VH-VL binders against q9nrl2r1430to1533. Designs and how they scored, part 2

Target 1, 104 residues: q9nrl2r1430to1533
Amino acid sequence: GGVHELSAFEQLVVELVRHDDSWPFLKLVSKIQVPDYYDIIKKPIALNIIREKVNKCEYKLASEFIDDIELMFSNCFEYNPRNTSEAKAGTRLQAFFHIQAQKL
Key: E = the ipSAE of ESMFold2; O = the ipSAE of OpenDDE; V2 = 0.75 times the mean of E and O plus 0.25 times the DockQ between their complexes.

## First folded at step 6 (VH-VL; framework fv_erenumab)

Design t6 (at its last look DockQ between E and O 0.15; V2 from the best seeds 0.00; counts 0 for: pae E 11.8 > 2, placed apart)
Fold by OpenDDE, look of step 6:
Structure t6 (fold): chain C 104 residues (1-104), chain A 126 residues (1-126), chain B 110 residues (1-110)
Amino acid sequence: as target 1 above (104 residues)
Amino acid sequence: QVQLVESGGGVVQPGRSLRLSCAASGFTFSRYGMHWVRQAPGKGLEWVAFIRYSGSNKYYVDSVKGRFTISRDNSKNTLFLQMNSLRAEDTAVYYCARDSTGRYAPSDYYYGMDVWGQGTTVTVSS
Amino acid sequence: QSVLTQPPSVSAAPGQKVTISCSGSSSNIGNDYVSWYQQLPGTAPKLLIYDNDKRPSGIPDRFSGSKSGTSTTLGITGLQTGDEADYYCGTWDSSLSAVVFGGGTKLTVL
């Protein structure tokens, strides 16, 4: 490697990961811990996956990056009722994301 | 795979009691709030009751307050509706429905229903 | 009598677009997200739209929802015979602490 300045996508992912409400999103949901998750969620994604895609320069458009992030939140809200810790965390993190995404 | 199956419907006389059950499968029942919704013959949908995932909070339509009790047994993946003092106007198909995830609103209230049973018929008649 | 108000019926020919309105108040549609339900004849209701304008998996993009103020609208484009059904709007009413539905709209495909 080498030392690079983080791209806007990279920086945003770092900020999302560091956020207090990132814990539901850091990695893919465990099938063991949540046996029915993948019966419901057909397009699983997480911040670690998104980070890898960023690192591999798979996002050509900001909209593609945003779509994946929104998918991540959508999955959370699809599976978790609104009063769950996960959904609440997701709501806050998504709000944070929306603010940060305006800078992209 | 996600499924709700109602049971317990039947024909009863006014003033009698009936207990409906809703068996859930294919999902983690304890993670979801649950609703009862009824539909009188040839009429629209009427929300009846809601119970939170833990059973801690219950809500009812005014017309059934004091008469109906919603409850759940998460260990058995079953939702219940105890109906007492039944009236003719309680005649309906009763659906159980899983609460929607309430996606973007940090609210403790539930407003959508993404999974429905096929319903069980309750007829209150003299 | 329903807290939310829908037209009793709408109709259109196949391929056409129809809209179904649902009007409420500040304590329900004005305060919370709206869902729409499709009920085919002799079947249980099915979630069609959630969060005002989002489609669950399996719902085609011919179906759309929108919300403005205390009203919401369901749009159906490219109308198909299989769309003939009753449609209900629903949401949470904070003043009643209850889920409220519209009276339902019967859609007839001519």
Scores: ipSAE 0.058, ipTM 0.731, lowest interface PAE 2.8, mean pLDDT 92
Fold by ESMFold2, look of step 6:
Structure t6 (fold): chain C 104 residues (1-104), chain A 126 residues (1-126), chain B 110 residues (1-110)
Amino acid sequence: as target 1 above (104 residues)
Amino acid sequence: QVQLVESGGGVVQPGRSLRLSCAASGFTFSRYGMHWVRQAPGKGLEWVAFIRYSGSNKYYVDSVKGRFTISRDNSKNTLFLQMNSLRAEDTAVYYCARDSTGRYAPSDYYYGMDVWGQGTTVTVSS
Amino acid sequence: QSVLTQPPSVSAAPGQKVTISCSGSSSNIGNDYVSWYQQLPGTAPKLLIYDNDKRPSGIPDRFSGSKSGTSTTLGITGLQTGDEADYYCGTWDSSLSAVVFGGGTKLTVL
């Protein structure tokens, strides 16, 4: 993990945030609006948190960065049934991520 | 052992009501969406209804809308189907089935009915 | 008439291969994952294939799934007498907001 890899993580996170299907993932889910979410999802994470970890150089390996992003998608699929707008957005954004992650 | 057991089937006259129950065990019921699927004698599968794990979102096949209500009690690990205004064409074996939830890794993420009960028979006849 | 179209029956000898087709539309197979179910005589359905082409644990690799456009296919190789069953494709239909099944295909192993 050098400076080049941290720049690549930042670029990838920016591309994810700009994607039309990023809306379920931008911030942590609100406990008030979704009261049972944190009963089900024990390791919550979102793009704003991942971006902050990149900015603070908390990822030492590309695998650690990829694991956080995959956790984000896994949480979405665990909480939301597949036929929901959230799960469909997650499926499309995850496919986009897999293509972009080849650049790492 | 993951298990679903339906009950509440029987013989009823047209226009009457019946409530089916599905008891779940061996898994965290409150984390899974649930389906009812029926099969008329000698016929194929017909999806009837779905309820989200929290109970907040429900879907029905058009032929039962306004007559059937899917519900769940997560504290008792039980799925229900309230069947009102029964018709002869509602005669079938009724299965409850667990909808899968997403898991980490795309290869394990699927939308299918991975656990089925053995069914309970509803006969609507005069 | 079922939303998804399957042949009513197929047959083949033990050891042979069969395929079972399932045809739908862009509102179902074309935009969503397909599952396949086996129903042995007198029993509840059992999941054979999920996510178009994946097998649950315990399903032998003689069973395979594929999807192209608005159609999906179940393949069964090395046919055995115990494979005699009804087979159903299933998926979500976005226009109906419902799960839809094919009409079923009866497999006979002669």
Scores: ipSAE 0.007, ipTM 0.603, lowest interface PAE 11.8, mean pLDDT 87
ESMFold2 (binder alone), look of step 6: mean pLDDT 90; pTM 0.937

## First folded at step 7 (VH-VL; framework fv_erenumab)

Design t7 (at its last look DockQ between E and O 0.04; V2 from the best seeds 0.00; counts 0 for: pae E 10.5 > 2, placed apart)
Fold by ESMFold2, look of step 7:
Structure t7 (fold): chain C 104 residues (1-104), chain A 126 residues (1-126), chain B 110 residues (1-110)
Amino acid sequence: as target 1 above (104 residues)
Amino acid sequence: QVQLVESGGGVVQPGRSLRLSCAASGFTFSSYGMHWVRQAPGKGLEWVAFISYSGSNKYYVDSVKGRFTISRDNSKNTLFLQMNSLRAEDTAVYYCARDSTGRYAPEDYYYGMDVWGQGTTVTVSS
Amino acid sequence: QSVLTQPPSVSAAPGQKVTISCSGSSSNIGNDYVSWYQQLPGTAPKLLIYDNDKRPSGIPDRFSGSKSGTSTTLGITGLQTGDEADYYCGTWDSSLSAVVFGGGTKLTVL
């Protein structure tokens, strides 16, 4: 991590946010509307949180950034059945992420 | 125009019942959780109840548990509060409010109560 | 007594800055997003701040929010007489499984 690596993290997060399949991942799942989510998912994470961590320079290594993104997908697949719109969106966005992450 | 309109308030004796309604228009009602919030005369806001977008999850402030029931009819874009065994302490203006989030939170959804009705007055007086 | 603690009133002259504090705990402010509401006399509340520090469309940037630990603050700069209102903080409380509000703060300008 230098200033160019932080810019790359920001650029990748922006590309993820703009992707058509980002909608399940933009913000943390609502505790009020989906109360059992936090009984099942113990390490919640979302794109807005990851973007904030990039803006605050909290990632020291690219692996730390990648780990948060992969945790986000893992949470989606753990909570949501495979045939849900959320899980399908997660599969497509994760594939896009893997292609874009080669630029890091 | 996004709008919430409460109705069903009135003056009742302790122990009686009232049913409040909240008519929603200008947005997809079935995509949003909904709240009831009340305000006693000269006092602050007190959250009363929440119902999820589908109606499957409900929460209540302790003082109304067992007496009040929140419900919704998504086919009629209407939120309800059934208030049984009313007490003097339930006297308040009752607001319905839209939770700013849904289960599928697009990036322009927010946590908070982003649309409020104008309120309906409930007076419980002996 | 309200779960979230706010001062009952604050006052300042037009053009000045004021802050309104809201104190909670790890079960609410410490672990959840905070919203702020403005209630003008005789009207319904209006969302002023969401997600701790974000403004809805139409809210001028002289209104700001911040959060640190189990406390949050609403800042208002360039005070105008039209800012006289009651202000409430609100958030989810995981221990109560409920939304909780502060007791409200009456802002007087002049």
Scores: ipSAE 0.006, ipTM 0.651, lowest interface PAE 10.5, mean pLDDT 88
Fold by OpenDDE, look of step 7:
Structure t7 (fold): chain C 104 residues (1-104), chain A 126 residues (1-126), chain B 110 residues (1-110)
Amino acid sequence: as target 1 above (104 residues)
Amino acid sequence: QVQLVESGGGVVQPGRSLRLSCAASGFTFSSYGMHWVRQAPGKGLEWVAFISYSGSNKYYVDSVKGRFTISRDNSKNTLFLQMNSLRAEDTAVYYCARDSTGRYAPEDYYYGMDVWGQGTTVTVSS
Amino acid sequence: QSVLTQPPSVSAAPGQKVTISCSGSSSNIGNDYVSWYQQLPGTAPKLLIYDNDKRPSGIPDRFSGSKSGTSTTLGITGLQTGDEADYYCGTWDSSLSAVVFGGGTKLTVL
């Protein structure tokens, strides 16, 4: 990946964060608020973590970046039942991501 | 660049078989559900079939059930449509299209088709 | 014969606003997200609107979608000659377990 890819990653993260349905994904789940979360989810990740990885140039390939985003959604759907606000938000945000990721 | 390219179209007689292929590139093919959509000459769009990212889930329009089979080879980034017992009304341009819904989302969500091939023409005539 | 119903054609002059309606039932538009597609003459369809009212990157804000009950509407403002195309609504039908499209609307720019 070059500078263009890095910039594209940055832009996409910004768009994801600004999305109305980003609220479940902005930061890691609180263990205090959700005590059993980390018993179920073994690879936690959030947009703030992904943003840091982008800023540190840890993504060499677009596929690596996409994999982390997909993991974030996978975690959401694994933990949250279909009818929860989190799952609904995740579904919409994931669709947005898939459509916008065509720019990568 | 995200791209889908259909192939395998041609002219066949009624009752014959034809196999269409769709080559995907520029994205992780195995992460997306895929569709076939057809368009008869001068007519509108008609959805034909869907296959989930893993191939475990398939849906068909009623008019092709029992005759058409959708499949995929994720190792080759290729989508297929096996068409048997072809009829005149199957004549159309056949498009492959990528489903916008993520593979981890609930199966009953649909967010449209965000990538389309340019189509391959199938003509069934005696 | 299409599960979703669209007007066969609409027309307007450049700069004007047009709306294209799409009506369905509780098992499709009433139950799932609607997408709209633009098909320019001699080309493959292109996703125009998804999730009822959202635009993919590259789609100008002249295009808008709205949904109410079992119906949806595509709006196009500041009509341009390049907007002349066929437009299709689409969604999932839970009773049919199928994607369904409207019959398509031909937009003519006068």
Scores: ipSAE 0.342, ipTM 0.838, lowest interface PAE 1.2, mean pLDDT 93
ESMFold2 (binder alone), look of step 7: mean pLDDT 91; pTM 0.944

## First folded at step 8 (VH-VL; framework fv_erenumab)

Design t8 (at its last look DockQ between E and O 0.05; V2 from the best seeds 0.00; counts 0 for: pae E 13.3 > 2, placed apart)
Fold by ESMFold2, look of step 8:
Structure t8 (fold): chain C 104 residues (1-104), chain A 126 residues (1-126), chain B 110 residues (1-110)
Amino acid sequence: as target 1 above (104 residues)
Amino acid sequence: QVQLVESGGGVVQPGRSLRLSCAASGFTFSSYWMHWVRQAPGKGLEWVANIKQSGSEKYYVDSVKGRFTISRDNSKNTLFLQMNSLRAEDTAVYYCARDSTGRYAPSDYYYGMDVWGQGTTVTVSS
Amino acid sequence: QSVLTQPPSVSAAPGQKVTISCSGSSSNIGNDYVSWYQQLPGTAPKLLIYDNDKRPSGIPDRFSGSKSGTSTTLGITGLQTGDEADYYCGTWDSSLSAVVFGGGTKLTVL
């Protein structure tokens, strides 16, 4: 909704991408490197896809934007055991996201 | 300057062997998957093989399996293609190419081949 | 025949627009990112489009990509004589465990 809210989505996704713990989430997981990922994760999503959806104005509500970002974290925690670098990065980035989402 | 330079092409008889080399410079070679792609005279592109950053995973087009071996030496920034039991249909310009998935953002994803050499010509005849 | 299907040729006048189609299947275009390559006469291929619709640095915005289902399209606007080249789509095919290319499309600028 509106040019201010679209700018806020853009600013939030840029802040997520710049965060040091964004590395597992920047692009979709490689089928070459992780062959079984898409057998387990049925609704893949990543920051580059979310950013593109913001740029194309595909989110009608802030809740839709938040749902995609939370799906991204949920996929990470479903695929990766808790002690992995990916899951730990996900936990830290999700905490950062919750702080930044107050700006929406 | 980011650069790939192929060498080792030539004219060989069917059934013989040839080893191609690709020298990389201007980037961190060990961070990228690498490919060989060939193009027969007047024809389109045909992917031949690729290899992971560490060399631990390799994939080949079916027509070369059991005859060609891709390898790399990260200490010398060099990619290789050992071609055994060469056939007339292997006649082509052979390119090496860097996979953009190894640009350190964010993981080893496939995004296309963003750096190409100028190619080396292999002719199998006589 | 090529795993990915492209028209063998397209043509248009300078300043016009063309599209080049590339069709595949659920084992390739339908589930993986697509790249497009330009090959000028006598040269190595050059990456034009990655991630279905993104341009590498230095590629003019006259070049665009899109994907729908098992098909992808390269768009070129404002055609210039320097755009005369062969154009290839490429992607990963999960059934073959291989990169696959289309057969190529020769663009002629009249």
Scores: ipSAE 0.000, ipTM 0.579, lowest interface PAE 13.3, mean pLDDT 87
Fold by OpenDDE, look of step 8:
Structure t8 (fold): chain C 104 residues (1-104), chain A 126 residues (1-126), chain B 110 residues (1-110)
Amino acid sequence: as target 1 above (104 residues)
Amino acid sequence: QVQLVESGGGVVQPGRSLRLSCAASGFTFSSYWMHWVRQAPGKGLEWVANIKQSGSEKYYVDSVKGRFTISRDNSKNTLFLQMNSLRAEDTAVYYCARDSTGRYAPSDYYYGMDVWGQGTTVTVSS
Amino acid sequence: QSVLTQPPSVSAAPGQKVTISCSGSSSNIGNDYVSWYQQLPGTAPKLLIYDNDKRPSGIPDRFSGSKSGTSTTLGITGLQTGDEADYYCGTWDSSLSAVVFGGGTKLTVL
């Protein structure tokens, strides 16, 4: 934990953001573009929010960080069918995350 | 109980229009993609169209593009299929079906088309 | 005509095992999860298998699904007379942006 974990979190978030499949996750979903999103997803989250939390040192445990990332993917898979570009991107990005998370 | 009930079927002449409805109950309709699937007499299943929760995305089988319009009213838990310029080959039982595809959804829902109505019959003939 | 290819019919005696194949391509079965549907005579289709090999609640373990490459297989063991029905495979086709079904397989219990 501590500084090393925070540094690892920062690095991991950067890698996630730079990933080709990050586009569904960079910012919160627009309610204007997706009117029913927030009726379905009760705990919205995105990489910009997670990055901010990391920068503010709000994660005390690695599990908290991982939980937020997993929530982000969970939201995607809850709202989007498997055949959508968002879900497919999420699947690949999550796989990437799981590999990188092993290094934490 | 989870249920879908189709209505609006009937006998029409070619070139006419028909509007099908599907009333959903027993579940949060607005949380699901919905489908129309049809089955011609003695034939197999043919997917017709689907629509996203918000209605912002719609997809159609090629044979109905430009003629059919899928829509929904989440406030009324109802799915619609507006069928214009009907043809004889559109004759079929039309099913509405719920698509449960949230792989990590915090629910006990299943994937694929897990709920089907009993169908409504559309007959297009001269 | 169907994007996914199934044998038109299969048959077996009660208690035996049958398999129903469904072949597609890299843009459908090869790219997404497949579902199987059972349609008893005069009834609406019923979801039998989802996510390639998972059974919804209420579906007995006599029914199984498997996927390899661009093909999927439905297995039915301990065949019962009540299993006589039409069976359809289905999935999303990314090239067509459409749900696609197989042509259906009529299972006759001898």
Scores: ipSAE 0.017, ipTM 0.646, lowest interface PAE 8.6, mean pLDDT 91
ESMFold2 (binder alone), look of step 8: mean pLDDT 92; pTM 0.947

## First folded at step 9 (VH-VL; framework fv_erenumab)

Design t9 (at its last look DockQ between E and O 0.03; V2 from the best seeds 0.00; counts 0 for: pae E 12.5 > 2, placed apart)
Fold by ESMFold2, look of step 9:
Structure t9 (fold): chain C 104 residues (1-104), chain A 126 residues (1-126), chain B 110 residues (1-110)
Amino acid sequence: as target 1 above (104 residues)
Amino acid sequence: QVQLVESGGGVVQPGRSLRLSCAASGFTFSSYGMHWVRQAPGKGLEWVAVISYSGSNKYYADSVKGRFTISRDNSKNTLFLQMNSLRAEDTAVYYCARDSTGRYAPSDYYYGMDVWGQGTTVTVSS
Amino acid sequence: QSVLTQPPSVSAAPGQKVTISCSGSSSNIGNNYVSWYQQLPGTAPKLLIYDNDKRPSGIPDRFSGSKSGTSTTLGITGLQTGDEADYYCNSRDSSGNHVVFGGGTKLTVL
């Protein structure tokens, strides 16, 4: 709960959004274009939603913030086979996230 | 050059079937959803159906549900509309149109139809 | 009758301004992006406005769009005889994963 954590959540989300491999995660997947996504993924989440939760101070613990970020990656790997462009982007962005999460 | 070309229209009797095709070129067809839109003589535009980029999801106007089937073959860059149990009120020019919201568009939003074909005419007459 | 309501016709003189209204509900215009289409006589529709108020490349800025609540408006300034066409509003209707068009508005440039 300190001021470092609030600043770190905001800073980390901005870094994730700016990363070149963020493209599958910026916004929720289109229901019209990928309708089976929501049959498979029961807790959809994306960076724009996580950023809104940070802006509204909805994360009380670092673990809650980390859980949403990891949920985002877990959804990607559950829906997408590992050799897809989406899964490869997810692998690289998750590695970047783990490095940056040392700030938490 | 981005292009859509419809074919397969004609004159048919009520109760018969007809299959329309739409050939796409100049863009990555498999990344876009596709629509069929029709226009009866002297009338406005009526949305008919949409199919997702992969073909796994399809939605229909109530007026055609159960009679029409939208489909696609991404290996041939072709969109289809199978029209069964045709009625006089199905008489129209049928357009195919590209959904401007590609595979990665925000969920729950629709931005428009940015590429249209010139249409193919279907006449259902006895 | 169309779920999206447009006036059936409007007219104005060359050089003048016209607006075309389109009224819907929360399930369509209220919670979804709107697009507008021009259909010149005997031709396929053409996208004029997307994302409520944006113009595709090649559409002059005398065409404008706006959205307020459950209504959207197409504005056309500097009317030309070549603007005589039918104009359609369009939106998703989230109540059934449908797409809906307005009934169309015939613009006559006198």
Scores: ipSAE 0.000, ipTM 0.604, lowest interface PAE 12.5, mean pLDDT 87
Fold by OpenDDE, look of step 9:
Structure t9 (fold): chain C 104 residues (1-104), chain A 126 residues (1-126), chain B 110 residues (1-110)
Amino acid sequence: as target 1 above (104 residues)
Amino acid sequence: QVQLVESGGGVVQPGRSLRLSCAASGFTFSSYGMHWVRQAPGKGLEWVAVISYSGSNKYYADSVKGRFTISRDNSKNTLFLQMNSLRAEDTAVYYCARDSTGRYAPSDYYYGMDVWGQGTTVTVSS
Amino acid sequence: QSVLTQPPSVSAAPGQKVTISCSGSSSNIGNNYVSWYQQLPGTAPKLLIYDNDKRPSGIPDRFSGSKSGTSTTLGITGLQTGDEADYYCNSRDSSGNHVVFGGGTKLTVL
C-alpha cells in the first residue's frame, strides 16, 4: 500500500494497543500458562506481530491487515467462552476496531 | 471500500409480498451481524430486524414480527428481508446496516451501526 | 411512539453551541451503550457517536456525547451550516436483542 495506508494501519494499531481492552491481545498466548491453547488455535496472532508486519510493510492491501486483526479476534472467541473477561474485552475491542477501520 | 447496496424496493399493493436484498462488499460479511432499519416519509428511523453473523439468531421489531423474515447468504455476501402481508404503514426507505459488534451481534456490547447502505424505497398503496 | 425521547427541533447561529437531549429508561439507555447518528438531508444515517462518548474516525471533536443515568446528550460546538441535519440517539433494550431509536431532532443553523 501507499504511505497513507501504511500510516493509517500503524496509527490504528497504536490505538488498539492503547485501548483498555487490549490486554488479551498484546502478545501471543503463553503455552505454559495455557497448555491447550495451540492445540485449538492453529493460526495464532497478536497485536505485537501485526504491528511488526505493519512496520515491515508486509500489508499491501487494507484487506490483508483487516484479515489479521479479525483473525486475532476470531482466535479469542474460538478459545474463550463468551462470558469470560477475555471474550468480553475482545468484543469491545473488536467493535472499536470495526468502527475505526471504516476509513481504511 | 466498505459498502452496502440495497435493492428490491418498489410499489406494491397491501397484502402483497416483497423481498429486499443488500449486497455487501469490502469486508468479511460473514463476520458481522446485520440490521434492517426503515424510515417512513418525513419520519424518523425505526429498527426492523437483526440477524447474527451465522444467521442462527434473529430478532424483530413488534411492528413486523410474524410478517417479515430476515435472512442471509454468506456465500453471496447478501442480506435479505422477506416482507409478507405488507401494509400501508410499511411504506418507507429501507436501509441495511452493519452492526459494529460483529459476530456477537446482537449482544450487550452494542456500539451502533457503523456502515449503512443508501436505502431502497418500498411503497405500499392500493 | 419512539422509545427514546428527543426534542423535535433545535436551532442556533453559526459558531454557537447546541445540545440535543435523549431521554430513556433503565431498560434501554440506563443499561446499554448509546450511539448517535447524523442524517444529512437526502442521505443515509451516519454514525456520529458510539459507546456514549466516542467518535468514529473522521468525526470532528466539535461533536461530543455524554450519558448520565437514563439520558444522553449530544453536544455540537462551533456550529457550521453543514451541521444542519437530523440527529438520532440509539440504544438497545435490556435484553440487548432489540434496537431502539429516538424520535430524531432537526437541527437548523440560523
Scores: ipSAE 0.652, ipTM 0.905, lowest interface PAE 0.8, mean pLDDT 94
ESMFold2 (binder alone), look of step 9: mean pLDDT 90; pTM 0.937

